# Ledger of designs, part 20: VHH binders against F-box/kelch-repeat protein SKIP4 (SKIP4)

Target 1, 358 residues: F-box/kelch-repeat protein SKIP4 (SKIP4), of Arabidopsis thaliana (Mouse-ear cress) (q9m2c9)
Amino acid sequence: MACIVEDPQRAGQSNETQIALISGVPDDISKSCLARVPREYHMAMKCVSRRWRDFVCSDEMCDYRNEFNLAESWIYALCRDISGGVFLHMLNPFSSRRSWKRINDYPYIPMREGMGFAVLGKRLFVLGGCGWLEDATDEIYCYDAAMNTWFDVVPPLSTKRCYFACETLDGKIIAIGGLGLNPNAKRTWDIYDPLTRTCKSCSDVNIVPEMEDSFVMDGRIYIRGGVGGSSTAVYSASSGIWERMDDDMASGWRGPAVVVAGDLYVLDQTFGAKLTMWCKDTRMWIHIGKLSQLVMKQPCRLVSIGNSIFVIGKDCSTVVIDVENVRKNKMNGVMVCSSIPKTWDDDIDVISCKSVAI
Short names: E, the ipSAE of ESMFold2; O, the ipSAE of OpenDDE; V2, 0.75 times the mean of E and O plus 0.25 times the DockQ between their complexes.

## First folded at step 6 (VHH)

Design c03 (from a35 with Y32S Y53D V98T S101R; framework vhh_8dlx_2; at its last look DockQ between E and O 0.01; V2 from the best seeds 0.00; counts 0 for: pae E 11.7 > 2, placed apart)
Fold by ESMFold2, look of step 6:
Structure c03 (fold): chain B 358 residues (1-358), chain A 119 residues (1-119)
Amino acid sequence: as target 1 above (358 residues)
Amino acid sequence: EVQLVESGGGVVQPGRSLRLSCAASGFTFSSSGMHWVRQAPGKGLEWIGRIYDSGSTFYNPSLKSLVTISRDDSTNTLYLQMNSLRAEDTAIYYCAKTPYRSSWYFDLWGKGTLVTVSS
């Protein structure tokens, strides 16, 4: 297995290169075959030829796999080690041996706190944050999960911010509120489009200043903040305005949230960990079950893949909840769940988790 | 000179169809992936779709039934066919390309062509 080291300038500027992907096979057929290979083998495919590497790393392959329902979602956790370094852990949830693997650090990300973390397509974005004794930044860095490489992103955010809500909606990254040198930053939000490299800054009095949590459901961004999580707001992409969140819905938002098949789940961590679900029809929160405290270290982050919720705690300790099965299968009111061992990288904090489908 | 030049815009009645063109020069069009993007008055940029050098096309889901992207590599021309035009389709339409390998930002833009849908 040998990897070809390429000069992207020369490869990108070749006017007359005509190299078949598979000898004797039309390229459209070859791309169909290559796109069907399970994601766990994509790293090996990059070593076959320059053309294979280019296709495996391309947006075209991701587009093909998504269109034909071949995409596989892997989980990425944005982490901080004891030295303050920021890095990613990655989990392939479809492997028979499910374990977290560390991804190489981006050498230019300094010690940072309060960063945003968002996903668009095959790319993860790390936005803003503040350094030791330094104010908030507007910098954006991107990890391309197909290339397994970090890239700088320009232009930066319109507003320097840290400790803000960050979500993806309609192909754009939305950075909401937070802290920074501008005292009005806490009521602003940036709409960032990394594809067109544009950023628009907006303001709205309904954006709360102490951002705690957010989620996206049915084309809307929900945020929670204020003293003790007392303020909530909802952004609708179709209307472009922030509105008051439904009080009944807000009343049960007392922990990290995730959406599974259009249904909102919250891990209520007030007294022991309890999974609850928002029932749209009755406008009530329904108790699903308790999560055992014995395998999890707080704080927890939630990511959904298919019918499963991944609960990811300190050191990447992970519990997998199949929401259909746990309603039926409990022991003494405690959900029966599978677990994934913590990483070998002891004493790490998990800042945020997202899934990337390729 | 490396450039993209859109044409075919103008005033058109609602319900009609319109075909826009984008002429490319100064780079190898036949090996490049290409995009269409639009900006309605007072709004942000909206991605319409892309076409790869293979001819494969992918569209913004909200526009998928209304648009078709094609290319003619012999004339270095990108096309956007729009059907059943409505007032909300009034916008400046741009063609753009992404860098060969990274393909996550536009490194070359056209000047844009205005389409106005009104009676």
Scores: ipSAE 0.006, ipTM 0.489, lowest interface PAE 9.8, mean pLDDT 81
Fold by OpenDDE, look of step 8:
Parts: structure tokens; sequence; C-alpha cells
Structure c03 (fold): chain B 358 residues (1-358), chain A 119 residues (1-119)
């Protein structure tokens, strides 16, 4: 029984003469115009009229912006403060005054650890996790970046998971491994499809139970886990099989990883902070440069936008690395980076970072 | 009864065109965003495209040149025009509806119609 949650608010839409979005302009043209407005002004646009608000918050707006190649990527960080509270922080990297802003409080989940963080379209998903007093959960929360609101109801995971790998692939969220009440959860992965609101659970013995890091490259999901990150596996969606990762590639995966323009970068934090790149052709890790420890507060997470890597550490201290410039300038030295100051809030741990394009 | 009913599927030769229809009933079709999705044998669901209540259409980039979605609000019918069909287009085709303010999931599905492209 498809519970058509009839939005009770639609009942009253009388034949109100659909007030044009812009007076004297066809709506299609109006929408095209509105879609071209920079993302930083979208909040203001929502104040113009209800119809503007609805459009700006709609998937249609996003579709137009994507079609016009106008989508702007902002960075979202899932953070934990000293109280154990989980918060969402946002950074507009295009702003002249780049600063992190706290967006919203995480609904109802104080002191959660081991959560998954995923992005699909304009939406952010927070998955699973565990608390001091609570076992692993199967809960999923969804935040719409255009609406700036959390959804109330999201279907749960098939398996309760904590400290699992979470990636997006082909419009689906893949939750891999982790800890849970179910001993079998360690060797399972879930495929969550938000469109169908279904979650499929699969199992493979090659899955490492304790996940440390993951990334997506060339349509495959790479995972690292085990004691000290000693175990790696690669998932292919086409085959549905987990395979062993290349040993040479695995050997250099010693920190947070990010893919930029199809290339894999790793921040090796074993002895300082070294940015390394995997060269597919030579099957070697190439040293790109070193980051000053003065500008980085560990633990760090990586996110990429375009040709830039954002290294986000404690208190949302951020260093931006342009990899194009680094490639050109075989800099055997300290990488020239721009920095974004930390938040005013002290003792914020960054759990995960993702970019959302709107 | 709230329902979507797909029709127009069948066996077609490669290179041919096919038009699928989806008849909507039991809800306000004119105010609903509609989607086409397909599922090939042994594969997952693939999103084809969407048409908004405004008539704006957006497509999967991989299929954009091959498909056209349209709607007739007077007859509560959604259409999918497919051109230059290939064997790879063999699938069950579904029409689906998204909620008014939440387009991240489908709240209504058709039963699907089978399209088989074979020489």
Amino acid sequence: as target 1 above (358 residues)
Amino acid sequence: EVQLVESGGGVVQPGRSLRLSCAASGFTFSSSGMHWVRQAPGKGLEWIGRIYDSGSTFYNPSLKSLVTISRDDSTNTLYLQMNSLRAEDTAIYYCAKTPYRSSWYFDLWGKGTLVTVSS
C-alpha cells in the first residue's frame, strides 16, 4: 500500500491564478533566469515569494543548474564537539571571506560515533553509528542542502552499523562492514537506494570488518581496514564482487584518501603530513609535497572540488591544495597552500567531509 | 485507486522507435513530477528521466539523445518516446511518481512494461 503521504497543505491550493515567478515572463524563462543566480544568494531568493522559495528548494532548480553547468560545490563537514554533539558545518569555498558556518544541529542523536556520511545530489545522509549507551543503529538521516532542513523520515539500513565505510556509487549509498550487534555485519555491505527506499544486504568474506577509510575511483569502491589498515579490498558494482586490492597501491594508502580528476591522492600522516599520488601508469606512489604541521591539526579529512584538495582538520582548520599547480611545479618542497581559519568553536572533531553541488 | 499503468511495451527490432505510455489515476497528475526508470535483466534500476509538473524535462545523460519524455495532463498520461533502440535497451520500463516536495524517492510505481529489442 503506497502510503501517499498527501501533503495536507496541498488541499488548500485553490485555483489561485498561478502568479508568474517573474511578472510578464514565462515561467520556463523565469526558471532559467533564477537558476543562474549564484548559490550564495539562494537564501535571499527564498525570501522573495513562496513560489520562489519553492523553486529554489526544488530539485528542478538543481536540475537547471546542472544542465547549465552552474552548480557550485560547497563543503559540508559532519563534526563532533566536546559534548559529543554532532553538527553539520558548511564552507563556501568561493567566498572572499571563507569561513565555516554551523548549519544545523543533528536531530536527536547526541554522542554518536562511527556514523556514515554520504551525498546524493543535493542531499546529505548520515547513517548508522553508535553511542556510549547505545549499540549500532540502522538509522538514516537526510539533510537537504537547498532546503536547509532535515527530513523526518528516512528508511533505515538493513543492518545496524557503526564505524563502517560509506560511499556513493551509481546513485546508491553503499554501507560496508563495520561493527554491529550482528556478527555477520562485519562481512556485509548494504546497498541503499533512496529512490526506491530499499536496502539490499549482501555478504562477502573479503570484506574487512573494521573500516578505516574508503574512496571511489573509476566506478569501484576501495576500502581499507583491519589492524593498522593492513587489509584492503575493491568492490566492483558491475560484478558485485570484492577483490583484493593491488599490493603496490595498498602499500601507499597510509592516510585519508581523495580522488581528484580520476587520480588518487593520499595524505600520509605517519611522519608529518605528506601528500602522495598514485600513478596508474607506473604503479608507484609519487611524493607530491609536504604540509606544514603548523597549519594542520590532526585528525584530517580530505575532500576535493575541481582540482583542489581541501584538508580539513580539528576545529575545521582547512588547508587548500591546488593539485594542478603542484603537478606543474615539481615542488620537492613545502606545498604552497591557502588556509581557512578554524571555527570559533573549540574542540571540534571532523568526522567526515563531503561536497554538495547545487 | 491510486495507480500507474504502463503500456506500449513489446518486441521491437533494433533501430526502431517505440512509445510507451503511463496512465495515471487516483491522484492529481498535473501537479506531480513523473519519472521513467528501467531495469534490464540482471541489472539494477536505471533512471531514464524526469518531467516536472511545469513540463521541464531532464534526462540521464547516457540516454538523453535517445529518449523524450512528455506528458498530457488532460488525459493524465505520461509518455516515453524511445528512438534507435538497441539490444541493450531491453528492460522492464516503469513510470514512477515523486512526492510534491520530496523528490528523493518514488511514492508510486507502475507495474512496468517489458520492452524487448531483438533481431
Scores: ipSAE 0.688, ipTM 0.893, lowest interface PAE 0.8, mean pLDDT 87
ESMFold2 (binder alone), look of step 6: mean pLDDT 82; pTM 0.829
OpenDDE, look of step 6: ipSAE 0.674; ipTM 0.884
ESMFold2, look of step 8: ipSAE 0.000; ipTM 0.255
ESMFold2 (binder alone), look of step 8: mean pLDDT 83; pTM 0.834

Design c04 (framework vhh_8dlx_2; at its last look DockQ between E and O 0.03; V2 from the best seeds 0.00; counts 0 for: pae E 14.5 > 2, placed apart)
Fold by OpenDDE, look of step 6:
Structure c04 (fold): chain B 358 residues (1-358), chain A 120 residues (1-120)
Amino acid sequence: as target 1 above (358 residues)
Amino acid sequence: EVQLVESGGGVVQPGRSLRLSCAASGFTFSSYGMHWVRQAPGKGLEWIGRIYYSGSTFYNPSLKSLVTISRDDSTNTLYLQMNSLRAEDTAIYYCAKVPYRSSSWYFDLWGKGTLVTVSS
């Protein structure tokens, strides 16, 4: 994964006697050792030395961890408080004390609405948005999860937009539809390539207006929009065109969607909270189970890690569903889930949730 | 046709109360947050408050004591109750819609506005 942000500081590597990462240990071995340290300690590691910091924050670190199957996925939520402030919250689902933590304030635009949220590698992107005083923007902000820092504005979107669908596909960020000053923006999508730092704009009449939800499955992007989510479309990168989604599949898309191990799950919130799964073979929606209303605060967003679905609602209230267990136990009725309570009393809306593996 | 239509404006004396209405059509009203905004003569837009699709309200702190926003989803109507009106409250009042189930401050639909004149 090519570093989007060339750290200008890499140029001045003067021949200073490269102090070993670990005294008396070859660097390759040292790197291997450091890569095996759990993610929760990476912040502390960055405090050891500059070389440690640089390595921990490097793509090389990620490569080692991926190679060793050590990558840990954490959940990041873009949230808004009652004041309109935008915050990034983080959850380590592997922690013994599972709790959400506010990791950073949005540095530049605290009162934006309708932003896109995307993940590429170890980086989170906040795209576009609008405000009371400002119409739709084309700005892109990047947060590096390893560095725990926001970067300056990366090259902008080709089209200013808010309340658009935002997905990642094939190493690119796809911004689809939305609202803005340009009425044609609703029928356009941008392809942002972080490697080349370029954004390409395309148009298709099949793009639905007023985006409500989106997901990626089998290399295609699915979008739902319109009043009440009545319109759907599917994008294939191979063809470069948008097509209408099949009615049988679209009919069950009545809430937040998430893909787990190639299967599509939807939380239908129309009458309670029902988890349904799309069966590709039968082309039918299967009822998986029901969530208790007591543990879920709407509106909810979904994110998956492994075989688990995280249902994240208001105030970052979180319910964890193990889909394998639920499928096996064919328990008619209420799903057995674990919950993560909110850690604050503030009224927080979850805008979007993504997972980042490091 | 998707539209918002404000009504209830007129000339009122200082100290009086007035209730404005905004009739929504062409969309599922109950699924959208709504806002009230006003524009006084020669001034910029001033945000008054909002009501979320769930019914929760949030107000401009400067106006909170003077205004109440409510909605009737059965009639697709938004309301603005104003009390103790002052000359400074003279403005065109607009209702505005936010995107679907959004807490947004972005308005994708505006009414034409209704004029409120507070004068002795």
Scores: ipSAE 0.028, ipTM 0.487, lowest interface PAE 4.0, mean pLDDT 85
Fold by ESMFold2, look of step 6:
Structure c04 (fold): chain B 358 residues (1-358), chain A 120 residues (1-120)
Amino acid sequence: as target 1 above (358 residues)
Amino acid sequence: EVQLVESGGGVVQPGRSLRLSCAASGFTFSSYGMHWVRQAPGKGLEWIGRIYYSGSTFYNPSLKSLVTISRDDSTNTLYLQMNSLRAEDTAIYYCAKVPYRSSSWYFDLWGKGTLVTVSS
């Protein structure tokens, strides 16, 4: 009959560790108030206390902001400098004075080519790649945009890969094809589930072997090999089945692509910079307008926020296309766009761009 | 010095064939995809086709039956074979490369070009 007594000191520490976020305010009300603070101030909020930092960095805060439509999307550019170093630039597109800012928390990623870049929730993932004299790796690095820091992801990919298609679908990161140690690597794909921390590998002889580009639309991953759609495939996560891409749709996919409000846009760079849109109803590509080459250095990456397409070129030189305005108004077929100055960093290439909503 | 140099251009009669060469130096040629592009006098650039580092080719559909792109990785040379030449094929022909094993449509190096004139 031994009486198990709770530690009184632990009870006192428990009360102190459960100190209210805001004195005299219930925590659920405090969290509601803190979650409504604009994202640009979140860094300062982390300096108030450990409880504030923990909440600001939490999934709970991100979930609240998403639930109440408070989430703000910032753009992250994965960049490489002239020495081969890999780093991030970040853009707050809602700031009155928009400019790119270099993220100094460096991932220590070795000099690599052909890396995957994916977003899931508040996190950015850099996957795989190869060095000049090295074959592919299976390493995964993660940048947490709420904590503003990098960490290693364990376990790694199931298959070492470079120059592969990499997208997020249904809460999972899908790494498809590419080059690697296994001769059959280009006919496999890895499904990484960061929630369960599992990675499984699948194979199908019908996978597109020549990886050029990819995008996600309507719960599917679209993949192109070669120019003009000669090698295309569509992956459906709900069925796990590979399907053939619509030939008419594939025919206009001649440059970087982005989906805005369910509509597919492509910046066709083959004969100048022309923005086109896939019209599902007519099954035709519609010419939206020209983009002046004078305001942008190639190569270009596309990312969307709301109804705006951000075209990001060399040195993070950026033009912003408001698709609602250009759909309503054109000036002799030329799009009227705003711009964001390039960075002052060394001559840099933009490998990939994604947005993260927090 | 990283460089692409085209050769093999000149004056040729309509209906004849011509083979252009592009010599690469200063980089590992076998690791890069290569393109041929042309520019007729007073006109914009026209894409002819590409060859992947794997050797796979893809062509402008309007030119597919008239051109063949090949590469010789042992001599670091890209080739363009053109058949049944017409006056409208008169142009400056350029070779261009994409970055290391990139799927980008960005061409980070261009040759100086070689002029092909199709004239009687």
Scores: ipSAE 0.000, ipTM 0.168, lowest interface PAE 14.5, mean pLDDT 79
ESMFold2 (binder alone), look of step 6: mean pLDDT 83; pTM 0.831

Design y11 (from y01 with N60Y; framework vhh_8h5u_2; at its last look DockQ between E and O 0.11; V2 from the best seeds 0.00; counts 0 for: pae O 7.8 > 2, placed apart)
Fold by ESMFold2, look of step 6:
Structure y11 (fold): chain B 358 residues (1-358), chain A 122 residues (1-122)
Amino acid sequence: as target 1 above (358 residues)
Amino acid sequence: EVQVVESGGGLVQPGGSLRLSCAASGFTFSSGSYAMGWYRQAPGNQHERVAIIYSSGSTYYPDSVKGRFTISRDNAKNTGYLQMNSLKSEDTAVYYCAARYYDSSGYYFDYWGQGTQVTVSS
């Protein structure tokens, strides 16, 4: 731990005795080397010294890795066990042995339903929700994936809400509609800016439907709501205006959705599990393929990394679809997929999934 | 208008089982957002949460009944059920059905039944 211990020095001595990040190596070269270490080893790097820990957890390292296309996306699943406890599972999809790991560091998050789950940079946010026979909350919790720790976020949401749409757009978290004892929740949305640590509440006389699902595409938030998903709407962050969703587009939104390289995919389980894609140019849903013999318990969540869609169901059971490979190598309408086994922690529900790139 | 009515209570020996029913009127289990569940109260004690099922299908059980009680719903009958197995004398209480309903204005309203007695004794 030589870099933690200061040399005895007198005032006016040169900086030639400063503790280097790596002995005998200039710090800029050392940072370049450390930033190239695969993410799976970052926990071990934090144990080397305080200087290493500070760099590994820093925005500087994340920025360097993004600049040089070194960032690795891991998947985080917000889960609930039968006791109502809320926790995270994490998957490193680049590991040779791909398995889900439970994260247990945080004090118990109170039992809640209808929470928002959003990602900004290296951080995950859990917002709002309501307990059994309790009012909705405005609380926000943050998990820092680089530090592997939770903390409370202030200020809270402007409006207490549960069962709302929650998405990240333009560096901000947008919480839309939902339910609560306050009649305004249905007609409002909060824009949470973590950089300025402020929350702006917006409203519109137009009815924002009850929220069932959402996705982000082309700078817009698409929502589906109402009884049985009968209402759809589109929010444009650039204009702040609500628009009607294309009726043909809405007609094929019959399950969880994900955007891969600007293309919208939906897993439709209405008549067996099949993947469809929205073609903007023709305004048609096209059939990509059906899942093999694998059966997934609903609800399923979708998250993408590169050209791969991860379909995550009960107990974090997971199917991985490489959309470019299945387009090229599909011989009979059945997609060739790989799988990742469910967790050892049986009987958990997956509330939401997001990816975090570091 | 919105009501919940319990039935199925009775006397049972330790280790036995009972199934409680909660019939709902004024809302349906198959539509909208709701929560339905059971509380119990023994003489001289405060109410204890026993089981909850949400419109999403998610359930909650406290440790005192986990693994022994199962909550379920039958959308066709608009009825929720509490299957109570491996009953203990500590389970003796009045059991109340409760429901939370979200109206079109965004308010939640809570509704309580009249209670049904469950007695576990030799």
Scores: ipSAE 0.022, ipTM 0.470, lowest interface PAE 6.2, mean pLDDT 79
Fold by OpenDDE, look of step 6:
Structure y11 (fold): chain B 358 residues (1-358), chain A 122 residues (1-122)
Amino acid sequence: as target 1 above (358 residues)
Amino acid sequence: EVQVVESGGGLVQPGGSLRLSCAASGFTFSSGSYAMGWYRQAPGNQHERVAIIYSSGSTYYPDSVKGRFTISRDNAKNTGYLQMNSLKSEDTAVYYCAARYYDSSGYYFDYWGQGTQVTVSS
């Protein structure tokens, strides 16, 4: 059943005596009230009435929550288990019972290895992917976090690809490089625009092979790949070209990277777990602190919420680093961090992590 | 117990050729949906897939080895092969055979060999 993304425009004004959202309360006030309900209760809210459901799932709800600074960022992780299954896990970092939860079965979504993972607004996108028996794909699936529903996205990627970098820039999803039967795929990137529902393919020889990591900073996409991560490139949407990354900056990119409040942080795992920061002014990498090896299970991914870095490792073991506190409290080089327990499932590899604010 | 065992590695001069073999036991290449691949790991590097063959017979090679390496299988012998021609110093690595089998539920199982050393040196 092709979930026809109903064009929101045809909400024909049927004068049906619109049952008030809240009895005796004007709708605008009702909406304001509903928007203030914590995210953990949104599922329950959707069960109250159709109108409540529609509102909670609407962009209007997001607008209200953003306006009131009520949006809550949850972390989503693509994970692979020992069976090879790929699953979406979720963490509410604000919960008193901080635990990872597997998002229910995707009977209609084939989750594959090598998928790209991107966030736009309240939606998560999984793109492409491959398997041992299946070549690279161009399929795009969308998970709406408010609706808790998956959708097929049309059109697909312009190029079938797996193990590629996937980022969002200027409201678009950028799929960069990767592997596929088409050898040229490695030197291409796709730009998917959800507003226009178009996908454009471009090529540049400067795109790095064997993609390992990527991040967005200051409106530019940085990618790292090659043997041992030896190759880097930077993309600017304004120029539409890929350039070589600064050598000094590239030299310190020795692990997973994340941008926090405009600054680049890297977890260097070459000799332990060291958090480093790129200083734009001095053009030097600064040592921020060291993580205890006891709390870190490799491989790990980074995601930021506010001023916090979430280090998510094997089995979704999570360490939370408050960057501001660490920068202020240089106590003996060891960072004081909080931890979130692993999932009950063992042998889960974290493929990618993103946050969605609703 | 499923076992995968590589053989055929050794020392070769640049421009030379080697043929690696992957003998599988406990499963058969003639049955089910599977893929067999050759991977290599050079010191300090990550594993790199250099060839893969699917149960359908389709093959894939990265650009680094395309035209030089050929993956094949003999179902009767339950053995996979990697023919490596025009070897370069950069091809020096431990080579691993890996097989993935899918069950009817869509789960897969990976089996890896212990690896065989290939050294390309003058």
Scores: ipSAE 0.016, ipTM 0.265, lowest interface PAE 7.8, mean pLDDT 86
ESMFold2 (binder alone), look of step 6: mean pLDDT 79; pTM 0.787

